VHH binders against Dynein axonemal assembly factor 10 (dnaaf10). Designs and how they scored, part 28

Target 1, 357 residues: Dynein axonemal assembly factor 10 (dnaaf10), of Dictyostelium discoideum (Social amoeba) (q54e33)
Amino acid sequence: MSALGESNNKQNGKEILHNYVTKKLTSQPYSCQWIPTSCSVVTVGKKTSGGISKGDIKIHQLEFDDTSGDPKLNLVYENEFTNPFRCLSFFKQANQLQQQDNRKFITGDFNGQISEWDSDICDIPIWGVKGAHQGSISAIDAYADNLVVCGGKDGTIKVYDTRIKPNSANDNNGNNSSPISTFEQTNKSNCWSICTNDNNIIAGFENGDLNIYNLKTNSIQSTTKLNGGICSIDSNDRSNILNQFLITTNKSFISIASFNNNNNNNIEFKDYDINKEPNQTIWSGIYSPWNKKDNENIFTIAQGDGSVSMYRDDCKLIDKVLVSDLPILSLDYSKDRKGLLCCISLKKQLSILISPC
Short names: E, the ipSAE of ESMFold2; O, the ipSAE of OpenDDE; V2, 0.75 times the mean of E and O plus 0.25 times the DockQ between their complexes.

## First folded at step 24 (VHH; framework vhh_4orz_3)

Design o5 (from o2 with S31D; at its last look DockQ between E and O 0.89; V2 from the best seeds 0.57)
Fold by ESMFold2, look of step 24:
Structure o5 (fold): chain B 357 residues (1-357), chain A 123 residues (1-123)
Amino acid sequence: as target 1 above (357 residues)
Amino acid sequence: EVQLVESGGGLVQAGGSLRLFCAASGFTFSDYSMAWLRQAPGKRREWVALIYEEGRTDYAYSVKDRFTISRDNAKNTVSLQMNSLKPEDTAIYFCATREYEVYPDSRYVFDYWGQGTQVTVSS
């Protein structure tokens, strides 16, 4: 609550962006997302006990006291696993607000393994690939009911179909399934971010490379370089991710981009400085799913100074809240409760935010 | 199991120099990034300098060009040469390391810490 201020109160009868409830965790989360068709949040990360580090999955449910209306984050599930987790993705849909029957998610860990989980029963992964990457996986994104794209330290982008059963001949080597596509880079830069649908992959790298791949032709479609490492990518339209996408960087700026096939396959960028200090990492940014029908594109970013900031599509600030005195790493919009976001910090905290939009 | 022990702190006048050392044990030193952080009275702990396992370095903006981090993998030590010291550099300095790199920004990701060594810069 030390990060809360006047921003957690309504002004003129309207809600403002504010920290609604925060819970200190017994582990360090590195990614968070809402479970579809629920008021529950999955966090994945690392739990260290007695000098031993393990992977950690927690599920918290947002609950309210009927008498006072006070919010509470109730831990309803936790379990530990061998490898610490870095990243997490539920399967995205073309229309993210429709009822989503798929409640499965994918994790990527620090040792190059991907795993698929049923959020109703997280005791045993239902699918996985050991050694999908050499080294850590820091980027993962999933689409529809079976498409998984991952990237990491080895600089490769790999595409998997979760319907393909593991090959027993590869179990001893740590790779149980073959990817349906692999994309390699000549410079082998670390992949930090991925946004995918069934037609395209947008991938961002530590060296500032931004690559667009065509899944139908299995080839690179465009490559461009930004003046900063690319920390996250999200699109305003999952059915056409090239229409408009948000890029966050480690150099205190963001970019709103679109790809135009009719203009020699060039990406058009509009860059915006977010902070006056030159080396702030903007860990993630995500478009609101709730505003697409109103001809309004709203996005929210998680910042290295512990702030969360909400913007209109023209990058005009709507509101800002200080959530922690350490970086905010991940955030996600609820697809079931308009105006509800979750986020996590390097201070072992899970927070629920309420937004005016 | 992991142990980090700092030394070399003390009192110095503004404009002076000081060299800190950190002795590491309980892990394969050459495989890990090492860092120095500092904490002034009443303030949060802040990142100062980082050296990766392969020798690449990074510095907080406030100390760039004045401080130099280096490592000796044969002796399992990391050091911080601090030049042109200012009163605002007064703090307890901590040696730290991390088990896993957390991209895109590991500057505040540390799992193991030393006890710290006091550096006081008089005006």
Scores: ipSAE 0.627, ipTM 0.814, lowest interface PAE 1.1, mean pLDDT 87
Fold by OpenDDE, look of step 24:
Structure o5 (fold): chain B 357 residues (1-357), chain A 123 residues (1-123)
Amino acid sequence: as target 1 above (357 residues)
Amino acid sequence: EVQLVESGGGLVQAGGSLRLFCAASGFTFSDYSMAWLRQAPGKRREWVALIYEEGRTDYAYSVKDRFTISRDNAKNTVSLQMNSLKPEDTAIYFCATREYEVYPDSRYVFDYWGQGTQVTVSS
């Protein structure tokens, strides 16, 4: 395994990652994402009171003080629900730079329920499935306007079309939609990560299995075994997710995978060690939506040591910032404001980070 | 209400051994993972050992092969056998549990812990 990035002494370089603002939260978030076409972040997670855990949805708006220039996060929405939430996804578009005003998002919770929400009206789900999984939903990804893919502790992947609603005659509560597809992992390992589009699902599992499924044929396309549990998967192109995608693991390494057009459907993997610390979890890795024109992809990872690090495609470290004393669990780039990303920590914190790239 | 009560701490010489105990109540003990955490003066609280509900164990690198975590579901207790103790093991040790498993790394997620028990290892 090659070492990822040089130990950055704060290189005098032009590309710097900064903690712009950090807010302490009253509950534990497990996922965060920017609301499309807004300066707001939605967080979902768990609120515990008196030994009872409930779900928590919060919306935080980033405001800039024109006089002081100091950023502030204002809580603009908060609500509690019966089930604690684990994962969140807005519906993705093929062209990330042309984000439409689609402000619907999907959640997976610890009880195996999926729910669809309008970020403008988060009081009641607009769609949902109870018992989509036995146990917790660990991963969820949404694509286009209707495709939802989720994975869970039960080792299954479920595919839903949100347009398919149960006939009112059979379920008055509208919450019993059937999946259009179900994939079972052979070892029934927990699905930790999913990346999907209209054609493929890339799924990562606790046991190190990376499975690629074809949604058109409803079959497995390929299986690869990595030497670590796969924590996150993100592609540089949502329209073609197999072109190049980033894999993070719970074993202190990442893998950059790319489809080799010259070798009949072969995916090549390049593994890089993040650090020498054993068993460091890299909870999240995401590509920057910017700078794609020069075939120079930038990606950012969230690490178990509480740091966030940015890298170039050649695996050179751009910058690293310590954000929390506890692990950073989730990352998301703003598609509307260049250089902004959000992250949450196990220290019940929401942070906005800023980078010129 | 979830209650965790630690015991068994004390002063020990380097190379010595201690056994910590935790009594749990207020929840279905057998359904939850249990952990030991520790916090040294001026340092962050760190994960030490974890035992899952099915009995699988995991250990921090610094204590691997020296410490052993075990549980007794009939008695609602979790124990930490600490051997070959070092001065750097000096800390307050906490018994901890979680309500929900959070993947990909459940070692960092705990919802409840006790008041702790002091372990001091002298050189």
Scores: ipSAE 0.308, ipTM 0.632, lowest interface PAE 1.7, mean pLDDT 87
ESMFold2 (binder alone), look of step 24: mean pLDDT 83; pTM 0.846

Design o6 (from o2 with D58Y; at its last look DockQ between E and O 0.84; V2 from the best seeds 0.00; counts 0 for: pae O 3.1 > 2)
Fold by ESMFold2, look of step 24:
Structure o6 (fold): chain B 357 residues (1-357), chain A 123 residues (1-123)
Amino acid sequence: as target 1 above (357 residues)
Amino acid sequence: EVQLVESGGGLVQAGGSLRLFCAASGFTFSSYSMAWLRQAPGKRREWVALIYEEGRTYYAYSVKDRFTISRDNAKNTVSLQMNSLKPEDTAIYFCATREYEVYPDSRYVFDYWGQGTQVTVSS
């Protein structure tokens, strides 16, 4: 006779999303993303030693053991910097799957500074702005080769163009770059999330405000209020971010926004409960870059209970995996190897996950 | 060097009260959020109460309305008044702080810890 219980679970393929490899880090990462055109991941965060906290950049390459063939994360670069980093963004493209030669990324730190880095040579930033924000930068997103949008504790949204070189003779604070746009909020709510392209910014706030800005007119286009603080925003279509975007919250739900052409061109929001317990933080959510037009709309979320969950379309669960006993803060899909994701936890871990998408 | 020293723990009968203190040094106390956490034998450390630099407070559901966190910026102390104590409150209580807030959820983000003070609630 057969052991139908456990055999059925393995035969049915119930674990299609799983942890491929995990590495403990010597520092606490707060954000991770794959380096374009590579099997390498950048993490940024904070390293505390001897009571002194510094910024930390690490690059790990996914490799395989020469003898066993088992996967491993090989640390190929690390360096320490004065200010701890909170967030990072590579420059997103309208077509996320096309070959990309821009391997630069931008960081936002806890002291209000943004910096641009070449992932091939991270010893000195290429470009930066001290005092871009008063207080920490919680959200950053970059697009094309030059557009950077950041937001943080001071409640402002600032837009930079990295092609604009500073005038060193006029730098009164050690930084010569001024933003090309600034959006202020009357409520001064902390900006937690940003999604941008060259036409629009979607910004999410602690108080549940969701603001859409028009970059062509330099003005607010709409404002909506959700019943939870907005932890992350990602669009399924970087060429037109308003077509469909995913919103995660700190109140145990997500919202999927879709453009409704048959309803006066309004954006329609549909909320989905993720967890029975109230006040659960869903730290991050991202669409798969492998989604095709008229095909599945796959996305993945990272949760405060240490789990990662993969969904399709109108929030139909594909699979869920427990990665850590502490929150998962950041997720990213590889654009070079289908089915790979990276994520980081508050337990100083970098993990690579495998999925079937 | 950041230093946090807890005191005020001890043995108390169920239904009684106890006040914990945490003396802080080595940083600008008035600029930091302060927290109390606890760990029962064989259990995971759990969050109990948080007080922000401006005085705003938050409590775990299990202690809400029984415990009160407060701070004295002139003395660089944070305290936890614990009323209506239950045997389930038995734990080592830790004072903690963080250098930076990590939004959207800093409840498990702490950089500095005290060595803890034992609270035992007898039935």
Scores: ipSAE 0.609, ipTM 0.816, lowest interface PAE 1.0, mean pLDDT 86
Fold by OpenDDE, look of step 24:
Structure o6 (fold): chain B 357 residues (1-357), chain A 123 residues (1-123)
Amino acid sequence: as target 1 above (357 residues)
Amino acid sequence: EVQLVESGGGLVQAGGSLRLFCAASGFTFSSYSMAWLRQAPGKRREWVALIYEEGRTYYAYSVKDRFTISRDNAKNTVSLQMNSLKPEDTAIYFCATREYEVYPDSRYVFDYWGQGTQVTVSS
């Protein structure tokens, strides 16, 4: 395993990654994402009071003054629901730079329920599946406007088409849609991470299994075992997710995987160690949607020590910022405003980070 | 209401042993993971040991092979046997529980904890 390069860039005194604003939250978020075509962030998580846990959806609007003003996060929406939420995904587009006004998102909760929401009206789900999984849904990803892929504690991956509504004859509440596909992991390990498009699913599991599925043939394409639980998976190209994708683990290393067309269509893995603390969990890793024109990929990782670090695709450190005293769980780049990221911590915090990269 | 009450702390010499206890109430004890946390003066609270509902255990590297976590579901109690204590182990020790498993790393996620019990290890 190669070490992630420590760039001495701090020596030249110019901080590239900054904590722009941090807000304390009244509940524990587990996932955050930017609302497309907005300066708002959705957080989903758990609210605990008197021994009872409920689900919490909040929308925070970033107010910024380019000239002099202190950035602020304003709570513009808050609601509570029966089940605590674990994961969140907006529907992804193939072209990340040309976002359509699609503000629908899906959630997975700790009770195995999937819900679809309109970010403009989050009071009632517009679609949902009860009992999609036995136990918690640990990972969820959506593609285009109808494809939903989720993984759970039960070691299964479910694929849903949100356009397929249960025939009114069986359940008046429309909540009993059947999956179009189901994949079972051989070891029934918890699925921690999913990256999907209309052709493939990349799924990461607690036991280190990385499975690639073909959605057209409904079959497993490949299986690889990494030396760590796979915490997150993100591709540099949503239209071709196998081109290059970033894997983070709970064993202080990341892997950059790429499809090699010249070598029998094999996936090649490059592993890099984060040298600081053994067994540090890297909870999230995402590619920057920016700077693709220069054939340079930048990615950012959320770490268990409360820091967020930005790297070049050659795994050289660009910059690192300490955001919280507790682990950072989730990251998302704004696709609308260059250089903005959101992240949440186990300290019940939402932070907006800014970078010129 | 979830209640966690720690006991068993005290002053001990380096190399000595202590056994901490936690009495839990207000929830279905057997369905939840239990943990011990500690916080030293001026330091961040850190997890020490975790025991899952099925009995699997996990330990922080700093206490591995010295500490043992166990649970008694019939009595709604969790215990921490601490051997070969060091001055660095001096802290307030908290009993904690999580309501839901949060992956990828549940070691950091706890929903409830007690008031704590002081452990002081003298050189």
Scores: ipSAE 0.090, ipTM 0.504, lowest interface PAE 3.1, mean pLDDT 86
ESMFold2 (binder alone), look of step 24: mean pLDDT 82; pTM 0.835

Design o7 (from o2 with Y61W; at its last fold request DockQ between E and O 0.78; V2 from the best seeds 0.68)
Fold by OpenDDE, fold request of step 25:
Order: structure tokens, then C-alpha cells, then sequence
Structure o7 (fold): chain B 357 residues (1-357), chain A 123 residues (1-123)
């Protein structure tokens, strides 16, 4: 395992990654993402009041003056729901920088329910599935305009098409769509991470299994075991997610992986130790959408020690910032504002980070 | 209503041992993980030990090999055996449980805890 080189590239003492603004929240978010074609962030999570846990959706708008003003996060929407939310995804496009008119997003909750929301009017879900999983949904990803893939505690992966409406006749609650596909992991380990396009699903599990599924053939394409639970998976190219994808683990290392079609359908892994501490969880890792032209992929990871770190493709550290004294759970790059990231912590905080990279 | 009642705290000399107990009620005990948390003066509450529903255990690095968490599902109790106690172990100790598991690292999220029991380790 190669140590991720601490390149003190603090060229000339200037911070490359900066905490732009942090807001304390009234509820605990578990996931955050930028709303496409906006300067707003959606957070989903849990609100506890009087011993009762509810789901919480908030929208925060970033206000900034390019010339003189202090950045502010304004709460523009808040609502409570029956079940706490665990994960969130907007619909991903093959070209991440293309303007997406689709401001719909999908949530997974701790009760195994999937819901689709319009970020413009998110008072009630526009689509949903009750009982998609037995137990909590741990991971969810969405692609194109209609593909939803989720993984749960029950060790299954479910694939849905949001265009398929639940047959009202079979379920009194109107929200039961049948999955297009179901994949079961042999060991029934919790699915912690999902990355999908219209061809493949990359799924990571608690027990270290990495499974690649083919959506066209509805079959497993590859199975590999890593030396750690797979916390997050992200690809630098959604049109071909198997070319290169970033894996984070709960064992203080990340892996840059590539599927090689020429070598017996093997996945090649480049593992890098992030910390000397052997069991630190890296909760999330995501590629920057902005640096594709210079063959220099940049990615950012969220760590259990409350730090966010940015790396080059060669796994050299660009910069690190301590955002919280508690774990950072989720992070997302803005596709509209270059250099902006959002992240949330277990300290009930939403932070916006800024980088020239 | 979830109820957690801690007992067994007290004053002990450095190097000594203490056993804490927690009686749980108001939920299906065997279906949930149980934990011990502690809060030292001027410090935030931190998790110390965790026992999952299946019996697997996890410990903070600071107490590893010194503390042992156990549970009795028939009696709805969880215990913490503390050996080789140090002055830095002085804190209020809380019995805790959670309604939801936040993966991949659920050690940071708890929903219910008792009033706590004081543990003081003298030098």
C-alpha cells in the first residue's frame, strides 16, 4: 500500500481548500447534495423532538457577493416526515457539467422506503416505494431521468424505474412499485455504497465485497473482496463508470480501481493509506467534475476525524481542512459553481468549502 | 418509554477495578445494540464500549484491553467491567442505545441514555 504523499504543496502559504461558511443546523443531516442549476444545497436526515424521530428535509441557499460580501447560508425550505432519511441522490447525467433541468431527487430512509421529490415543491413525494428493503436503505444512486438503484441492510440491491407507477390495485398505500431487478449478495452483508449508470452497478458492502452488476444482462459481472468495508464509490465518468472509480473504506485506505476488459474482466486496484491509524472510516469520496481537460482528476474525501482532504489523481495531497471535531459524512461538488463543495457533519453542521481546484 | 438506569459507580484508586450495570426497559432489548458512554468534566460525551445485538463488541482505543462490555438478554442488562482504571477515566458513565444504525460507523450516534453514574479514579 502506497502512502498518500503529504505534498505540503501549500505553495506560498495560501490555503487551497478553505471553509467558506459553516452553519449549525437544528437537525442531524446524514446526506447533502447541490441542487442542479442552483446555489442551493439539500440536506436530509433526522430530527428528534420529544423522543420521537422524524425525517427532515432542508434546503439551504448560499448567498455570496463576488466582490465584498460574507457568504451566508439561508434556510429556504424545511419539512418533517415520518421516517428519518439516510441517503439522497439527484439524477446523474453522463456529462456532469451539462445543464440538467431535472431537479428531482431520490431519498432512502431507515424504514426501507424510497421517495422521489421535486426540489421546487418537496412537500409530498411524487413517486415512491414502501418496503423496498427490509430495514434501512444505506445507499442510493440515480441516473438519467428514471433509473434508481438502492442498497440496504438486508444485503439486496434494488433497481427501479420511476416511470413505472405503482399499481393501485395491489397495495392500499399506492406506493408499491415492483423493482426491475433485484440482486442479492451471497453473504447478505449491508450494502453501504452504490454507483450506477444505465449499464452497470458498482456496489460496495460492509464485509468488503465489491460487486459489479450488468444491468443489460441482469447478472453479476465481477466480484472482489477488499480488506475493508466499502463506504463510498464514485466514478470520474458516469458514462463509463468502470474505467476509473474511487473507493473509500472503513480501514483508513482508499482505492482507485479500474475494470480491465482485456485482462479476464479483472479489476485493478491501487490502494493508498490515508492515515496511520488503522481503522479510521473514510465516509465519502467524490471526484471533482471540473478538471477533466487536463488529464488531472481531482478527488476529495470526507474523514471520520472531521477533516476534508483533496487529492490529485496521483494521490498527492493538495490540501486538507479540519471542518468539524466529529465525522464528516457526506460531500458533494457543485456542478454550477466551480470550486464549491458542500459537506455535513455529525455535529449537525452544513459547511461550504471553496477551492480554486 | 425507553428507560436506562445505571449503577455501580463510585470512588476507586488508580489501578483498581469497577463494574457498572445498566437495567433497560421499554424496548425489545435483544434487538438493539447497547453502549457505554462517558463524559468527563469540560469534555464532550464520548463512546467507550459497544455491544451489538449479535454479541460482537467494540471499544474505544483508550479503554481497549482494560474494559469489557457484556449483556444479559434474559435480564435486560448490560455491564461494563473496568480494570486498570486511570485518573483520566474519571467521568459520568452513561448506558446508551440507539433507534437507528448510522452506517458505516455507528459508534457516534446514540438516541437514548440514562442519568449516568459517577466514576472517580483517584491518583
Amino acid sequence: as target 1 above (357 residues)
Amino acid sequence: EVQLVESGGGLVQAGGSLRLFCAASGFTFSSYSMAWLRQAPGKRREWVALIYEEGRTDYAWSVKDRFTISRDNAKNTVSLQMNSLKPEDTAIYFCATREYEVYPDSRYVFDYWGQGTQVTVSS
Scores: ipSAE 0.654, ipTM 0.840, lowest interface PAE 0.7, mean pLDDT 90
Fold by ESMFold2, look of step 24:
Structure o7 (fold): chain B 357 residues (1-357), chain A 123 residues (1-123)
Amino acid sequence: as target 1 above (357 residues)
Amino acid sequence: EVQLVESGGGLVQAGGSLRLFCAASGFTFSSYSMAWLRQAPGKRREWVALIYEEGRTDYAWSVKDRFTISRDNAKNTVSLQMNSLKPEDTAIYFCATREYEVYPDSRYVFDYWGQGTQVTVSS
C-alpha cells in the first residue's frame, strides 16, 4: 500500500465509497475533471450576477488543515469569461495511468464556442473556434495532444486538430479554424455525448441514436437506436473504444455495449435497469482506470437523484452514496491517486469521493 | 430585470381544481422554457411541470394526467391547471425559468424564480 493508502481510516472498517469533502461554490459548475499530475480539480460553469450570466473557471486544490488534518478544497484560481461553459475535457491518453505532461483542457460553451486552456494559466485561451456549433455544445472529448471532438444542439459532430493553423482566409492565430471533419445527421437530433480516440468516435443523441464514426475513412461506421436519450459514453479501453463501452440514459437504464470483431456493422447491447421510477437521468458514467486484476470493468455512475453508484461486471452494485439532494452532473477519477473521484452537483457543490476500487 | 409573479393559489378541498398563473417580464418570453416547481413545508423543492419554448410539455410522475401546463406567448403568461387535487399537493408553487438549457436534463436547472403562491388542499 502506498503512503496515501495507509492514511485511510482502518478503525471504521474497510474502505467504502464515501464523501470525503464537499465545498459549496459561488457559481454553478456543469463539468469537472482532475488536472493531470496534480491534486487539483478544474470546474467550469456559469455565474449569474445582477441578471447577467458569465462563464466561470475555478481550480481547487485538495489540502489538509494544518491543525486538525481534515481535508479541504482550497480555491487557487478563478476567472470569469463572456460565455457560460457547459463541458470540459483534458486530453485523454491510450493508457490513462501513464504519466502525462499535457495539462491543457478544452471547453465547450452554451453559445457554440470551443476554447483551449493551459491549466497553469487560464487567463486567455491559447486556441479556440467561435461558432463551432449553432447553439449549445453539450458534448466534448479530447484525445492525445491535439484531437478535439464536439457535438451539440445543431446535431453535428465536428472534429478539430488544435495544431492546425487556419488557412489564409481565416484568423492567423487559429481563432476560427476549420474542422478536419464534420458529420451531419438528417434528423438533427441534439448530441449529448461523445467518446473518442484517434480511430473512432462514439456519439450519443437525445433521440436515442448511437453513431460510430471511423476517423480514418471519414465516414459513419454504425448507427443504431436505444430506447432512451444517451447521456454519456465511456470506454473501458481508450486504445480501442469499441471493445466495451458504457452508455447511460435518461430513462433509468444503462447499456453495456461492444463491437463483435466478426460483425462489422452491429453493436451488441446489454441493458440494465438502475431505478424502478421511470425517466431518471443518469448524467454520467465512467470506468475506473484502476483495478486491473479480475475485474477491469468497474464503473461509476452519477445519478439525477443526487447519488453516485459503483458497479462491476453485469451491473452488480458494489456501493452507493448520496452526495446531494440535487442531480450529480459530472464525475472524474484521479489517474494519479487511486480511489479519488471528483463530482459536482446542481446545488453548486464540488465533492471529493473515496473508493478503494 | 427578469420578473415572475405567481397568482391563483388558495384553499381547495380534495378532488377540486385550481388554476395558477405566472406573469413574466424582462426577457423574450417566447424563447424561454417555463416551469412550475413546488415546496411543501419541511420538504425539498420538487419539479412539477415544464413547457419548452416550442410548446412541448413534460410532467412529474406524481402529477401526470392531473396537471396541465400551458403558455400564452402573446400575454407572456404561463399557467398550471391542477385537477383532482390531493392533500399531498399542498405546497408553495413557484414559477421558474432558465437562461440556458442544460442537456440531458434541465428539470432542476433554474436561474429565475417567482415569490410563489400557496396552494392548500384540505382532506
Scores: ipSAE 0.663, ipTM 0.837, lowest interface PAE 0.9, mean pLDDT 86
ESMFold2 (binder alone), look of step 24: mean pLDDT 83; pTM 0.841
OpenDDE, look of step 24: ipSAE 0.573; ipTM 0.802
ESMFold2, fold request of step 25: ipSAE 0.619, 0.640, 0.616; ipTM 0.828, 0.843, 0.835
ESMFold2 (binder alone), fold request of step 25: mean pLDDT 82, 82, 82; pTM 0.830, 0.843, 0.831
OpenDDE, fold request of step 25: ipSAE 0.625, 0.638; ipTM 0.831, 0.834

